# Designs tried in a protein design chat: VH-VL binders against q9ybr6. Part 3

Target 1, 148 residues: q9ybr6
Amino acid sequence: MSGSVLDEEAEKLMDYDYLLEKLYKKVPPKSGTSEYRIPEPQIIRIGSQTVIRNFREIAQALKRDPKLVARYLQKELATAASYEEESGQLILNVKVSRKVVNQFLQLFMKTYVRCPTCGSIDTKLLRQERAYMLKCEACGAEQPVKPI

## First folded at step 1 (VH-VL)

Design n01 (framework fv_nezutatug)
Fold by ESMFold2-Fast, scan of step 1:
Structure n01 (fold): chain C 148 residues (1-148), chain A 122 residues (1-122), chain B 107 residues (1-107)
Amino acid sequence: as target 1 above (148 residues)
Amino acid sequence: QVQLQESGPGLVKPSQTLSLTCTVSGYSISSGYYWHWIRQHPGKGLEWIGSIYHSGSTDYNPSLKSLVTISADTSKNQFSLKLSSVTAADTAVYYCARDSYDILTGYEFDYWGQGTTVTVSS
Amino acid sequence: DIQMTQSPSSVSASVGDRVTITCKASQGISSWVAWYQQKPGKAPEPLIYAASSLQSGVPSRFSGSGSGTDFTLTISSLQPEDFATYYCQQANSFPLTFGQGTKLEIK
């Protein structure tokens, strides 16, 4: 396979530019962008149930429907969950610690909210056949995510 | 019963800002769901304008993005549309609607307001 | 933007007839289609979601089918109250887009 004289010279210049870019590519220090935090779960134990009193506020911070976040927790904790629209509380039919709840909420945010390309939380979940697609409204990136 | 009611001026002058408010009753905007503005030009089909989630997160039709602002006032259980620099092309019936966003159903409108007619003329 | 093309633009039918309305998306949208009925002077009312799921309270004579790019709404035995304009909507991605509508007139 051979090219013209112009093709050969263009290929050599392209390789040179690539190496030059790679040579000058420094890992920038973190820009000082603040880490986005969700509210700490306010948990009350009622018998064998765990109640997240500020669940609506947490879902709001995650920019997702409370019912979606509730479904995720129900699946991950393998328990029944009841979201009360009037009070904004989530009732989990299991004894679970604040630490464990917070762990799953952080995993939800990482998986279903935060753009892995730009770090933006301004994103949407879209159904794509048997998969879910996370679309970033800030940078336009799209990636498949595990179904809830 | 969930009800949505549009309100605002029925006549707006060209180059001015159109302001419409949707009042929701029977359901709290803070309880979730996406809340949308949709319009229908005389004798034509439906055009989606934009949406808001109670957190303040908004999405706008790209054709209108620089002209549209949607905001929510959860204390009054209302959300509002502002459309700047209006022209005769913005004459339409404006609807507010709720979308029961669910990753299993997609974006569909389960409750609509009755619609309010807006005419843009000098 | 995903374009939704609806056909026919209008149809005239008699009570008891089977009526089919079609909707074609300019790209694959899986089953993410909703159908609405709009009567003169009224807001649209939802009929079908996720291409084939009937909304609560909607008569069973209405049904939807399709996947990918081709979708249909069927009324199995037309009633006088079914006179209306019908719209399809892609529920897949922003901006949300609607078909141009099909006007159903009872003969």
Scores: ipSAE 0.006, ipTM 0.502, lowest interface PAE 9.6, mean pLDDT 82

Design n02 (framework fv_nezutatug)
Fold by ESMFold2-Fast, scan of step 1:
Structure n02 (fold): chain C 148 residues (1-148), chain A 121 residues (1-121), chain B 107 residues (1-107)
Amino acid sequence: as target 1 above (148 residues)
Amino acid sequence: QVQLQESGPGLVKPSQTLSLTCTVSGYSISSGYYWHWIRQHPGKGLEWIGSIYYSGSTDYNPSLKSLVTISADTSKNQFSLKLSSVTAADTAVYYCARDEYGDYVWAFDIWGQGTTVTVSS
Amino acid sequence: DIQMTQSPSSVSASVGDRVTITCKASQDISSWVAWYQQKPGKAPEPLIYAASSLQSGVPSRFSGSGSGTDFTLTISSLQPEDFATYYCQQADSFPYTFGQGTKLEIK
């Protein structure tokens, strides 16, 4: 009867680092084209939880703070979420499909990243009291967006 | 070149324990790859049995979980399958395989040649 | 468990033909599908992973596509060595499950 796993979380962190290195060696991220794409979410399901293993890399590709992207998903999915800074993974306390996760990440990109004036992803999201302001570094356009 | 080779008895009696070993050459199993057992029943498709990671962590098909044990011997560069209380339904070709990414996304990229196991009195 | 259903169960084709095999998952599995080729008496060999990524060393005439629940393996110009049984597999969640197989036969 095998029963002993010393530290399943530590083992999963080791797996994550190894898998991330191998993933980028085998399947390099797509370079910037006319259509910018984020990395495909790498998901493990544990009971009622959904774990996004490459969440930090996704947030980096979106050029946004991982905690901000995590808050967005938490609110859109109406669930509890935990971002683990050490591992770079996001734990969602809900069973959700990769398709649904990807759809919300695309919506986040459209709403909080891509400039609606020029289409550039080279933007900054600024907090201004009761509003978020999306500022384009390419064309200089500024506009309010819904708070997260 | 990485190669996997299954070995074990070709005939097992009902109610006994089936024991198979996969020998890995050209690569260390302690390197961090997932290692799996898959079987194929005569004239049927493929069934995943379970996996082991180099750390010793195991995952089993829930339909077989109470009957299956997978273990690794890094000193021999081998991992093994034990299937207890076998019946005629366990007659199959048994494969071992490497999977770089477990339940993330990846295919079984290297397979053993398979070993035929018949369960008969 | 996620059920994978392949169609057709068999297909007859000639060298040079374009062949399409489909695979349907019982629930959304995003892009987490692999495809394998198996010849009689041999172990399966990987062709495609992550629905559309070609395995190293596999000829470019093989391609995969699809997302969600519907996936396709295409052989653009069939060669004599391609006559085999093909399997899809979901890698979305444990337990991993395979399609029932599609036998590709000489017409």
Scores: ipSAE 0.000, ipTM 0.486, lowest interface PAE 14.9, mean pLDDT 81

Design n03 (framework fv_nezutatug)
Fold by ESMFold2-Fast, scan of step 1:
Structure n03 (fold): chain C 148 residues (1-148), chain A 122 residues (1-122), chain B 107 residues (1-107)
Amino acid sequence: as target 1 above (148 residues)
Amino acid sequence: QVQLQESGPGLVKPSQTLSLTCTVSGYSISSDYYWHWIRQHPGKGLEWIGSIYHSGSTDYNPSLKSLVTISADTSKNQFSLKLSSVTAADTAVYYCARGEYYDYIWGSFDYWGQGTTVTVSS
Amino acid sequence: DIQMTQSPSSVSASVGDRVTITCKASQGISSYVAWYQQKPGKAPEPLIYAASSLQSGVPSRFSGSGSGTDFTLTISSLQPEDFATYYCQQANSFPLTFGQGTKLEIK
């Protein structure tokens, strides 16, 4: 009856994120946070697999390569994933709830999309080999981020 | 269907400013793509000039950065190129293109204008 | 700047041939390579993105492969409409750069 091990792990990440936010609240942000919403994941469960049917739409809203977002989810969920280019769906080889998927997508947005200086989602991720740099198209800020 | 069309004078005198406009139809430039200028001349093949995002944010080829300005007019669904102090080396076919670059679909240009020939001559 | 070097600069081939064009990046660019076809007097048309993904509407005889620094465009069975110049392009970092082109000519 309890949640899966993945639900517990995602809750730990949300707790950690909450603590990070509390730390950053002691340092005033330079601008207010924008309220940009990504599409809600449309999930089908097939046997031991979780299928995100609207994954391409979600990646497009994040303005990131679907395969990059897929690699992030694969790593965070410690499972195999395959992105189907014809259908635009992502197949995860694990049972995972919509809540958990949403939590990781929000964490992805915070880390790899949203500008920490101005809160804008109009950013690009500059990738060379294993180095990542987040560049804001709104304020011009550049910040290194952990490679996926 | 998305269509891009370049327009501007085909002959520019040395030291003057080259001005070109790209008119986009079938898609709004204030969406989630980047809009690019690319030129083609025999000595260098295809050369990326620069890009603009609808917010006004621009990226320019460093070799041209002091000479190039790209701007967007979202009300007319157009974006434009100005290249200052032109020389004979700027004689080329100029293309506008839509690209998602590596943040989205690995920076491919999925729609191109037909190209406009610009000759720099006295 | 990342330099893209295509090989060969020209290829002569016959209808029905298997044609391979290669592209080498001066540094690692993961899978961020696109390929374009340009016919005389026309704008380039996209063929491949993400090194191996077919652009919508492109015939399945075209395929791309490679990662890191070495990339290949393959035409499995050449058709008359395929005689053109082919360009690779890296999309890993600014400035965006193209290869010098490979001209595919009738044998």
Scores: ipSAE 0.006, ipTM 0.531, lowest interface PAE 11.0, mean pLDDT 82

Design n04 (framework fv_nezutatug)
Fold by ESMFold2-Fast, scan of step 1:
Structure n04 (fold): chain C 148 residues (1-148), chain A 122 residues (1-122), chain B 107 residues (1-107)
Amino acid sequence: as target 1 above (148 residues)
Amino acid sequence: QVQLQESGPGLVKPSQTLSLTCTVSGYSITSGYYWHWIRQHPGKGLEWIGSIYYSGDTDYNPSLKSLVTISADTSKNQFSLKLSSVTAADTAVYYCARESYYGSGSYEFDYWGQGTTVTVSS
Amino acid sequence: DIQMTQSPSSVSASVGDRVTITCKASQDISSWVAWYQQKPGKAPEPLIYAASSLQSGVPSRFSGSGSGTDFTLTISSLQPEDFATYYCQQYDSFPLTFGQGTKLEIK
C-alpha cells in the first residue's frame, strides 16, 4: 500500500536495479529469435510525483524521441509530465507503480516501435496527416497507427 | 484478477508429443510480460522449461532445447508448450507462470496456473 | 548449470517454533534468490525475492538472508498454515534452477 523510500533505501534500490540489469545482460540470448527488452524503469517517489530516473535510456532503447514517449505516458496516465533534458529524467505528476509504468512502455513498444509483420524494432514512426505511419526498415511493411 | 489455467491430455504415450496450453485471463499476454513453463517431477523439485514473449521470442532450458517448442496465440490470449519424443521422465505436473517485475529483470514468478498432471505411460 | 541444494530435506516442528531452512548454490549468485511456499495439490506461491525482500501480502514472520552461496529462509514463530514445502530458486544465470525442496511437517 503506502511505502516510504529513505535516501539509503533509494540508493540501495537503485544500486540493486543497476546490478540486476548487469546480471540480466549476462543471460544468454534466445535461440533462433531476437529478444529485445526495454530497460526497467528506475523510479523514485517524491510526494505525489513519480520520477523515472533513466527515462532517456528507455527512450533510446525504444528508438523514439523522449518527448513522444513522455506524451504517450501523459495521455495513458491522464497526468502532466515533464522531461528534463539535462538529467534525462521524466517527472510524472501522479503516484503510479513501477509495474504500471512498465506495462505502458511495453504497450508503446508494441504499438509504435515493433513491426507487427516481422517483429523488428528497426522502424520509423512518421506523422502522416491524421495518423502515424509505422514503417519497418527491415521488411518494408507500412502500417497506420493511432495518433499520440 | 490475473488467472492462468493449463489444459491438455493427462496421459501421453512414450515417443509422442505432449501439447499443453495456458489460457490467461484478467491480463493480456501482449502487455509485455514474459510467460514461462515450469514442471515438477514426482517427489522432486521444480524444473524450468522455457519462456516466451508475445512477439514470439523464446528461451529454452538447454537440457530440453531440441525437444521443446513454446508458442503464443495472442488472439486467444494463450501460450502453449510442445514437448516431442516424450519418455517416462517427462511425467510431471506442468505449470505456466508469469514473470514478475520486482526491480530490473527479475525472474520471480508472481502468478502461477493451478498445474496439470501429465503421465507418460504405455 | 547452477545447482541449488536445500537443507534439511524435511523438518518436523511445532506451532510457535523458529524454523530455519538453508539453500546453497554451487556458484556465487550474489543475492539473486527467490523463495516459494507450496502446499499439497497447489502451485508454488512467492515469499521472498532478491534473497531478503518480502513479497507483498506475506506475513512478517517470514524473512530471508544471505549472499554469495549461502541463503536462509527463517520463520520466526511457526503458524498452522505454514506447514508446507519450501523451495529456493536462483536467477543469476540461465537455466533458472530450483532447490529440491524442504518439507515442513507437524511434530
Scores: ipSAE 0.000, ipTM 0.468, lowest interface PAE 16.5, mean pLDDT 80

Design n05 (framework fv_nezutatug)
Fold by ESMFold2-Fast, scan of step 1:
Order: C-alpha cells, then sequence, then structure tokens
Structure n05 (fold): chain C 148 residues (1-148), chain A 121 residues (1-121), chain B 107 residues (1-107)
C-alpha cells in the first residue's frame, strides 16, 4: 500500500496547475503599466517546504502586515504557513515555484494594495463590520474587497 | 512530441514593425507553461525579449519594453512577437521557447529552430 | 540587470579531456542557473537547470555545480559531439540574461 514518489509529485503538480488557473480566473494579471515593484522572492526549498527568506521585506514593500500576507498565501495555496517574526521568513508546507509565489503576491498587490481608481499604492486596508475596505490615501476612493 | 516553429518575414525595412509567430504542435499553449521570445545577434550571445502566459500576462526586457508586444492566440495554438520601429540592430535569429511553469526558476526546456530576420533597406 | 560572465571565451581540447567552464553572476542568484549547448546553425539545447540538475536525456558526463555567484559546467570525458558553444543563463529574475558564451574547439 504505497504510492510512488513520482505519482505523488504528479498529483501535487496537478494541484498547482488548478490553483494557478483559479488565480487567473479571478482577475486577469496586468503588466507593463505598474511602476512600483516588490522585491523578488528569495526561495529556499527544504524537503517538501518552501521558505521565503525575504518575506518581511516583501510585506514591507506591500505596506501590509506580514501576517496578513501570510494568511492570504496560506488560503490561496491551501497549505499551512508559519511566519517567523525573528528571522522574517515565511515557511510554506508545500512545494511551490517562485513563479507561483510571485504571481500570488502580484495578485495580492492588485487586490489589497493598489487603488483601482488612481493606481496609487498609498492605501489602507480597513476591517469594517463584515467587509474589508480598501481606502486610497492619494485620491480618497474606497472599495470593498474580499475578506482574507 | 511537442514542437515549436517560428515564422515571419526574412527581410524587414528600417522603421517598420517586425511580426513573428510561434506555432506550437503536439501540445497546448494553455497547459502549464510560459512561452518566451529570445534572439541572437550575428556573432553575439543570446538576448531574452519577453514572456507570455496563456492568460495574456506578459513580461518584457526593459531594454525593449516600449517597442515590444507579445500576444497569444489559444484557438490557433500560437503566440506572436511584434517589434516596432526596427533598425539594423534588430537583425538577429529569433527563437521561441518553452518554460515549465512549476520549475523553481526560468528555464528553457524546448526551443524552436529559429528564424533569421535581416533589417535592411 | 544581472550580468553573467563566462570564462574562458574559448577553449581547445581533445577527445577524452576533462573540460571546465565557469560562469560568474554580478549578484547572488542562489542556484538559479541553467546551461545550454549550441551547435553551429542550430538552436540551443538545455543541459543543466537549477545549477546542478541534469536535463532528461543529457549524458552523465555533463555536470553542473555552484551557488550564489560562481557556477561551473564540467564535461568529464569530452566526446566528438560535444564541440559546441556553451551558454550559462541566470534564471532568478527579469530580465533573464545569458553569459557571452564559451566556444569549445578541437585541439
Amino acid sequence: as target 1 above (148 residues)
Amino acid sequence: QVQLQESGPGLVKPSQTLSLTCTVSGGSISSGYYWHWIRQHPGKGLEWIGSIYHSGSTDYNPSLKSLVTISADTSKNQFSLKLSSVTAADTAVYYCARDYEYSSGWYFDLWGQGTTVTVSS
Amino acid sequence: DIQMTQSPSSVSASVGDRVTITCKASQGISSYVAWYQQKPGKAPEPLIYDASSLQSGVPSRFSGSGSGTDFTLTISSLQPEDFATYYCQQADSFPLTFGQGTKLEIK
């Protein structure tokens, strides 16, 4: 009663493809017009785990709480995640590519950081009653967004 | 097996737009891959031009960003490169290439045979 | 941009020789390096990915090593079909960049 290592890896790759498809179905990615850039994720693989070494730096660039960004990735990747405050690292209990991590971080920025009206990253995410509100500090626009 | 084939004009005049198409056979462009354009100038090394994912998401070499557009047509199983305002410096062999989405880095595991483009009056 | 610098630019060798080609990145890129072989008039063929992982179908005489900024491609016992130009590529960040190439010639 055992599956081969190759069979297990094939099943995981199918799951990653499914997650990536869900990502693109939510919001078409935009490129070329964004001036603000987040740091490239620095990925270390340890067995079946993916470690993002510069996660704190990435969260700071996104101007969001590292724990909020970690929760977003945990939910989107359907995996357990541990943020280490001392080292600033995020440990994901899944084998995921740097490309996939970067795409989810770009989607996070598009959904929870960048103002859809003026494109400014100078925004606040406020928990109001049963909804998150994205408030732009530059243009004053407010937009409800899906809770994380 | 999967094959990539570039097609386009062999000769383009300065200031015009170069249009190249990559046709994928034996597989779908919608299946877990990024697709890239890479060129090689005569007697020089390789230069990455840009990438596309089947969703339409693109990334371009900043050196070419204002001049380059990459697009995908999933119904024809093709992706295309348009390079505007060409000069003699754009004379090169142009390759299309495949990159497995789930690899940890950006690696070209399959290449087209290349198409030679000469920019001359 | 990350600059990739190869050494040597050309090397002459005989069948059966051990050949070593090096590649230096201008900044740390972990293990995100690939190596390609290109024969005259042909497209590049993948040899190595993730610095040391052998591409399927590539002979075991090819090996890669290194991390950070310094990377090496080794051919343990050169064969006639190995005379070609070899390129390293950083696979870490955009824009993707290649080394200038190393031409391996018959001595």
Scores: ipSAE 0.008, ipTM 0.533, lowest interface PAE 10.5, mean pLDDT 84

Design n06 (framework fv_nezutatug)
Fold by ESMFold2-Fast, scan of step 1:
Structure n06 (fold): chain C 148 residues (1-148), chain A 121 residues (1-121), chain B 107 residues (1-107)
Amino acid sequence: as target 1 above (148 residues)
Amino acid sequence: QVQLQESGPGLVKPSQTLSLTCTVSGYSISSGYYWHWIRQHPGKGLEWIGSIYDSGSTDYNPSLKSLVTISADTSKNQFSLKLSSVTAADTAVYYCAKDTEYDWLEYFDYWGQGTTVTVSS
Amino acid sequence: DIQMTQSPSSVSASVGDRVTITCKASQDISSWVAWYQQKPGKAPEPLIYAASSLQSGVPSRFSGSGSGTDFTLTISSLQPEDFATYYCQQANSFPYTFGQGTKLEIK
């Protein structure tokens, strides 16, 4: 074996390790299952790109605008993202595993969808000037959340 | 140490449903990982059947999708395969397998010992 | 589906020989390939993941290389316990697919 190919692959793995470390810092203590199920991401990889084929269905299950969820993933993965409205696919300009994608989607649900007071997913995310407010339609609780 | 153990009938009649269970020890199946079923036909290579994720979401090989159901029983730390309308072509060694602990990678890091299933009248 | 083709289908070698097994993907899979060893009567065990990373506990005589569509598994100095069938597997897209296997027999 030549060393040059292995050196390049090691650098790519370090990029993934950085993203994974960022994710681990945000992952809560091992928690129970989410009662409400979102569709499993259907991932196709093309070169350096990761395509989530059923992204629109995932966003619909999260009850959020696909563009908002795409912006969240773009920021968390520090990559360019393209949401295709006609096909409902999200194209990420990074190679990531479906586990990493799913973990970030679960974090999105916990932070921007699920009411921390009653656990309901029947919530609205409102942008108020330079802040986001999570409003629960079930219990009426309102809580500020960090901007995406 | 993680261990997986398959169990189920070694003989199944044509047109019946094959049911197999994988019992996991040393690791919780509720830990946000994928759990897989893979089979190996006599004298042939490996065929991925399908997977289940912690959420209960499943993915199936398109060649088998209409015939396969995978489910999980988290209280028993088990996940199971049902393959309907079996034929002699479903004779194989069936393995359950765990997705890797490295979140940035996808491969099968632990496998059960395999259980032989023969479809015969 | 992504087709994985291994070469050779079988090989006979002597203890101490350098053995190479190749795997070709029908489309670009980057580094999303793993290699497994299966001994007679046993389940497959991982050897290599992400094309070139050695699984913990696997002897250093095993190595993997390649990217894109062409991948190689190398055993630098064959030992008697290396008698086995070797499989490559892609995880670039569903469904996961395996090569047809390479049977290694020691002379």
Scores: ipSAE 0.007, ipTM 0.575, lowest interface PAE 9.7, mean pLDDT 82

Design n07 (framework fv_nezutatug)
Fold by ESMFold2-Fast, scan of step 1:
Structure n07 (fold): chain C 148 residues (1-148), chain A 119 residues (1-119), chain B 107 residues (1-107)
Amino acid sequence: as target 1 above (148 residues)
Amino acid sequence: QVQLQESGPGLVKPSQTLSLTCTVSGYSISSDYYWHWIRQHPGKGLEWIGSIYYSGSTDYNPSLKSLVTISADTSKNQFSLKLSSVTAADTAVYYCAREDWGYDYFDYWGQGTTVTVSS
Amino acid sequence: DIQMTQSPSSVSASVGDRVTITCKASQGISSWVAWYQQKPGKAPEPLIYAASSLQSGVPSRFSGSGSGTDFTLTISSLQPEDFATYYCQQANSYPLTFGQGTKLEIK
């Protein structure tokens, strides 16, 4: 019984992952709207886990704390995540494709890094009362964003 | 070592259903990966037919529409292609392949099986 | 669908030559390109994935580069076993599509 329940939950996660990829592929983002690119995730699969080997490098490119980016992915993927400070790897307790990981990282960048006014990535994310405040160092714009 | 091997009839008549099977050894198809069918028309390039995810979800090339069905028999560690209402245009070498879902490329291929559609 | 266009369609070369094959996508595909080698009568074999990563067991004379829409496969010093047809493939979106192939022939 418990084995069949676990298999069904794994199958639902795979369907979710597949649907996200299919949706993204159906409605691709416009090219040329951003010149800044983050490193491509280097994914290793270990049993039921997904390991992002170059996670520290990705977080550095995003100019955000690796633990903050890890919490975002944990929340969006509805799974547990463990950031390994020594190796710089992120371990996700879910089978998820590189495409899906990259899509959420792009969404993180759009929401928590890139200035919606001028497109600059030279921004700071500050805790302000009941929300994060995204402050652009290039144009000076300030906008509240949803807490992680 | 992971190995894939295609099997099926080498000759199919027009309007009939082409049935091919891919037997996988060295790895369980229900454990992980996307498993694909790809074909190559005589003297031409490669055409993607469709895939089955290890969860059972399928995706098909829209150009082949309702003509394609891909299924898996996990007890035999096989996945199969059925292509209905074949014509001479379906004459090709058919390959099965595994796609690495982390890096999105075909890391293992079968040897290919030649299918001729003729009366 | 994303169209993958290879150039040249065929090339004649000698052992020791540097050979370059290009692949252009009809829209941006990031780094989601793989390259395959197909020898006569054989299945395609992977050479490069994610535009520039070398498949294990593939000789270092093979290299890939590019991002976005323009991709290149390079053979730095052609060997006799390299005479084959080469294909690029985009893995960005469904349906998966391949280039038309580049046939590498002995001069």
Scores: ipSAE 0.000, ipTM 0.512, lowest interface PAE 11.9, mean pLDDT 83

Design n08 (framework fv_nezutatug)
Fold by ESMFold2-Fast, scan of step 1:
Structure n08 (fold): chain C 148 residues (1-148), chain A 120 residues (1-120), chain B 107 residues (1-107)
Amino acid sequence: as target 1 above (148 residues)
Amino acid sequence: QVQLQESGPGLVKPSQTLSLTCTVSGYSISSGYYWHWIRQHPGKGLEWIGSIYHSGSTDYNPSLKSLVTISADTSKNQFSLKLSSVTAADTAVYYCARDLEWGDYAFDIWGQGTTVTVSS
Amino acid sequence: DIQMTQSPSSVSASVGDRVTITCKASQDISSYVAWYQQKPGKAPEPLIYAASSLQSGVPSRFSGSGSGTDFTLTISSLQPEDFATYYCQQYDSFPWTFGQGTKLEIK
């Protein structure tokens, strides 16, 4: 009785991983020593769920609200997500590898943290009417960025 | 120094529940890390069973999920494995272990292991 | 699940030899590989994590290399205490899985 539904969900999950792999190939992997480092994601999988155990520490390293980073991952992965305030963990209702999670965190840093003018990570993200504004504290540049 | 020690029955009858406990010394389990159960069948490789975080959050190997329960008792600084409906295939050395920090799921500290034989 | 396949299943070597053990993942796991040494009657001990990082206290004759699907553990000059069984483990994708082991024996 339930076999057909489970088979359909598994097929959708595999298709999603394929699309994420294609996306990952468009963005270079973390090169290591020349860039600011965030903590390595600590991932546990439960069936179709992915849990990022150290999510609060990652968000702190990015200098962004954990809920904002969680919303970004939720939208990019097109899945439901739950941030647990008490434990600092993020639960994603999708099966993804640590490689893919790391890739999206790097993309978040490039888009919402690093200044495109001077490369500084000393920035703040301000919510303006109908826009997010990335303000660099090092060079003073302000850039509109796509809302999350 | 952090040390882990397994305890439980050496012999279990088929269809019964296997219960093992890991006692942690030198570190409080409520201070962090995931705590794991891993087994090794005679003459074979290693199989990850499951893990627990002190909050009660658990993860189980999907091949064992309907049969396994892991729990923690922070007041005794222990975590335990229950494996239901055991068969001869559950004969193994059972280890408890701690993962490495920062999300490298290499297991840095292991108990000495306890041998469990399932026989009539 | 990701399958980890080690080769050879056993290898015979002499003290002073260079020994290489390989591990192949059924899919890309980047560098999320650990290696363990297990002596008879003892628990496994960690040697390498993140494919190439030496665990604290492990002798420098041990080294790991590889990325993607193909990984190697090398012992540059075999010592008597190195005769043991070696296991690789992936920790890219849940559930965590181990290779079947490679037994290193005296020639």
Scores: ipSAE 0.005, ipTM 0.520, lowest interface PAE 11.7, mean pLDDT 82

Design n09 (framework fv_nezutatug)
Fold by ESMFold2-Fast, scan of step 1:
Structure n09 (fold): chain C 148 residues (1-148), chain A 123 residues (1-123), chain B 107 residues (1-107)
Amino acid sequence: as target 1 above (148 residues)
Amino acid sequence: QVQLQESGPGLVKPSQTLSLTCTVSGYSISSGYYWHWIRQHPGKGLEWIGSIYHSGSTDYNPSLKSLVTISADTSKNQFSLKLSSVTAADTAVYYCATDYYDSSGYYEYFQHWGQGTTVTVSS
Amino acid sequence: DIQMTQSPSSVSASVGDRVTITCKASQGISSWVAWYQQKPGKAPEPLIYDASSLQSGVPSRFSGSGSGTDFTLTISSLQPEDFATYYCQQANSFPLTFGQGTKLEIK
């Protein structure tokens, strides 16, 4: 029974993503994307390591360099990380749950991607000495954020 | 959706090798995730036997390591358990399971289970 | 090996009761805990993963909590179909280990 219910929910989620893509392409949203979704991490554990299989896709959705997102996770989890360019996956040398990974990816998006003024994810992150400056391409707001 | 189904003999003689196969549908074993064997003795709890990762790497319960072998046949999309030198203590329901879930894995949690196959070790 | 100890081993309850089952790990395992429900003659079914995440399709009366060494499964209002045996499982390290099980029986 649980399998049938999960399949139905997966189908509904796919329908939602399809409709969202079609509608967005037809009528692009303006003034921020408050509920922008990043891909759910596809996680596999290998011994003491956590592997995020679709890491490149996640970084692409965040509009940030995969190495930058990897450095953020490495710092927050206090562990070594390796980004594999060929496969697009991230290997973390720590056992960490999907819940924790999702939490830090959401914190990354809130801190280093989303404009706090208009909610847009169309932003640039510029390094300035010991700090980063988040510049919104949609509304033009600029503000410093803490370094990664 | 992914489905798993165990198959093998219901009766095995002491000192022989128990061989069980898990047939997987809805996902290719070679494409990812862990594939596990778990057993349950009559009236008792669950015991993890071992697992095989899609790369062929295996992990076995140390209490059974000298007796257990897990292998995969990717052409048939099956993985199998061999437990050597069985005794009456190996009488149990045997389950295969995976941590595959929808489009993602869940860290050696058992998200999908076979229905179980009963194995009795008796002369 | 990480030992998972459940309490109680059995509990008798009535429909509508709030039921709590606890699970203690012999060492810190972060949130690497799942809970399963098993009915007689059937395979276990997942209820909770990552200590507190509800499996899709599982009724909201089930909830999980805890981190580190102490974990709890709660059924907020017991229904007739909930009489079963419940198991916790750690996924922190190999070998993977289960609690001994808690049998939930009708009063």
Scores: ipSAE 0.006, ipTM 0.527, lowest interface PAE 11.6, mean pLDDT 82

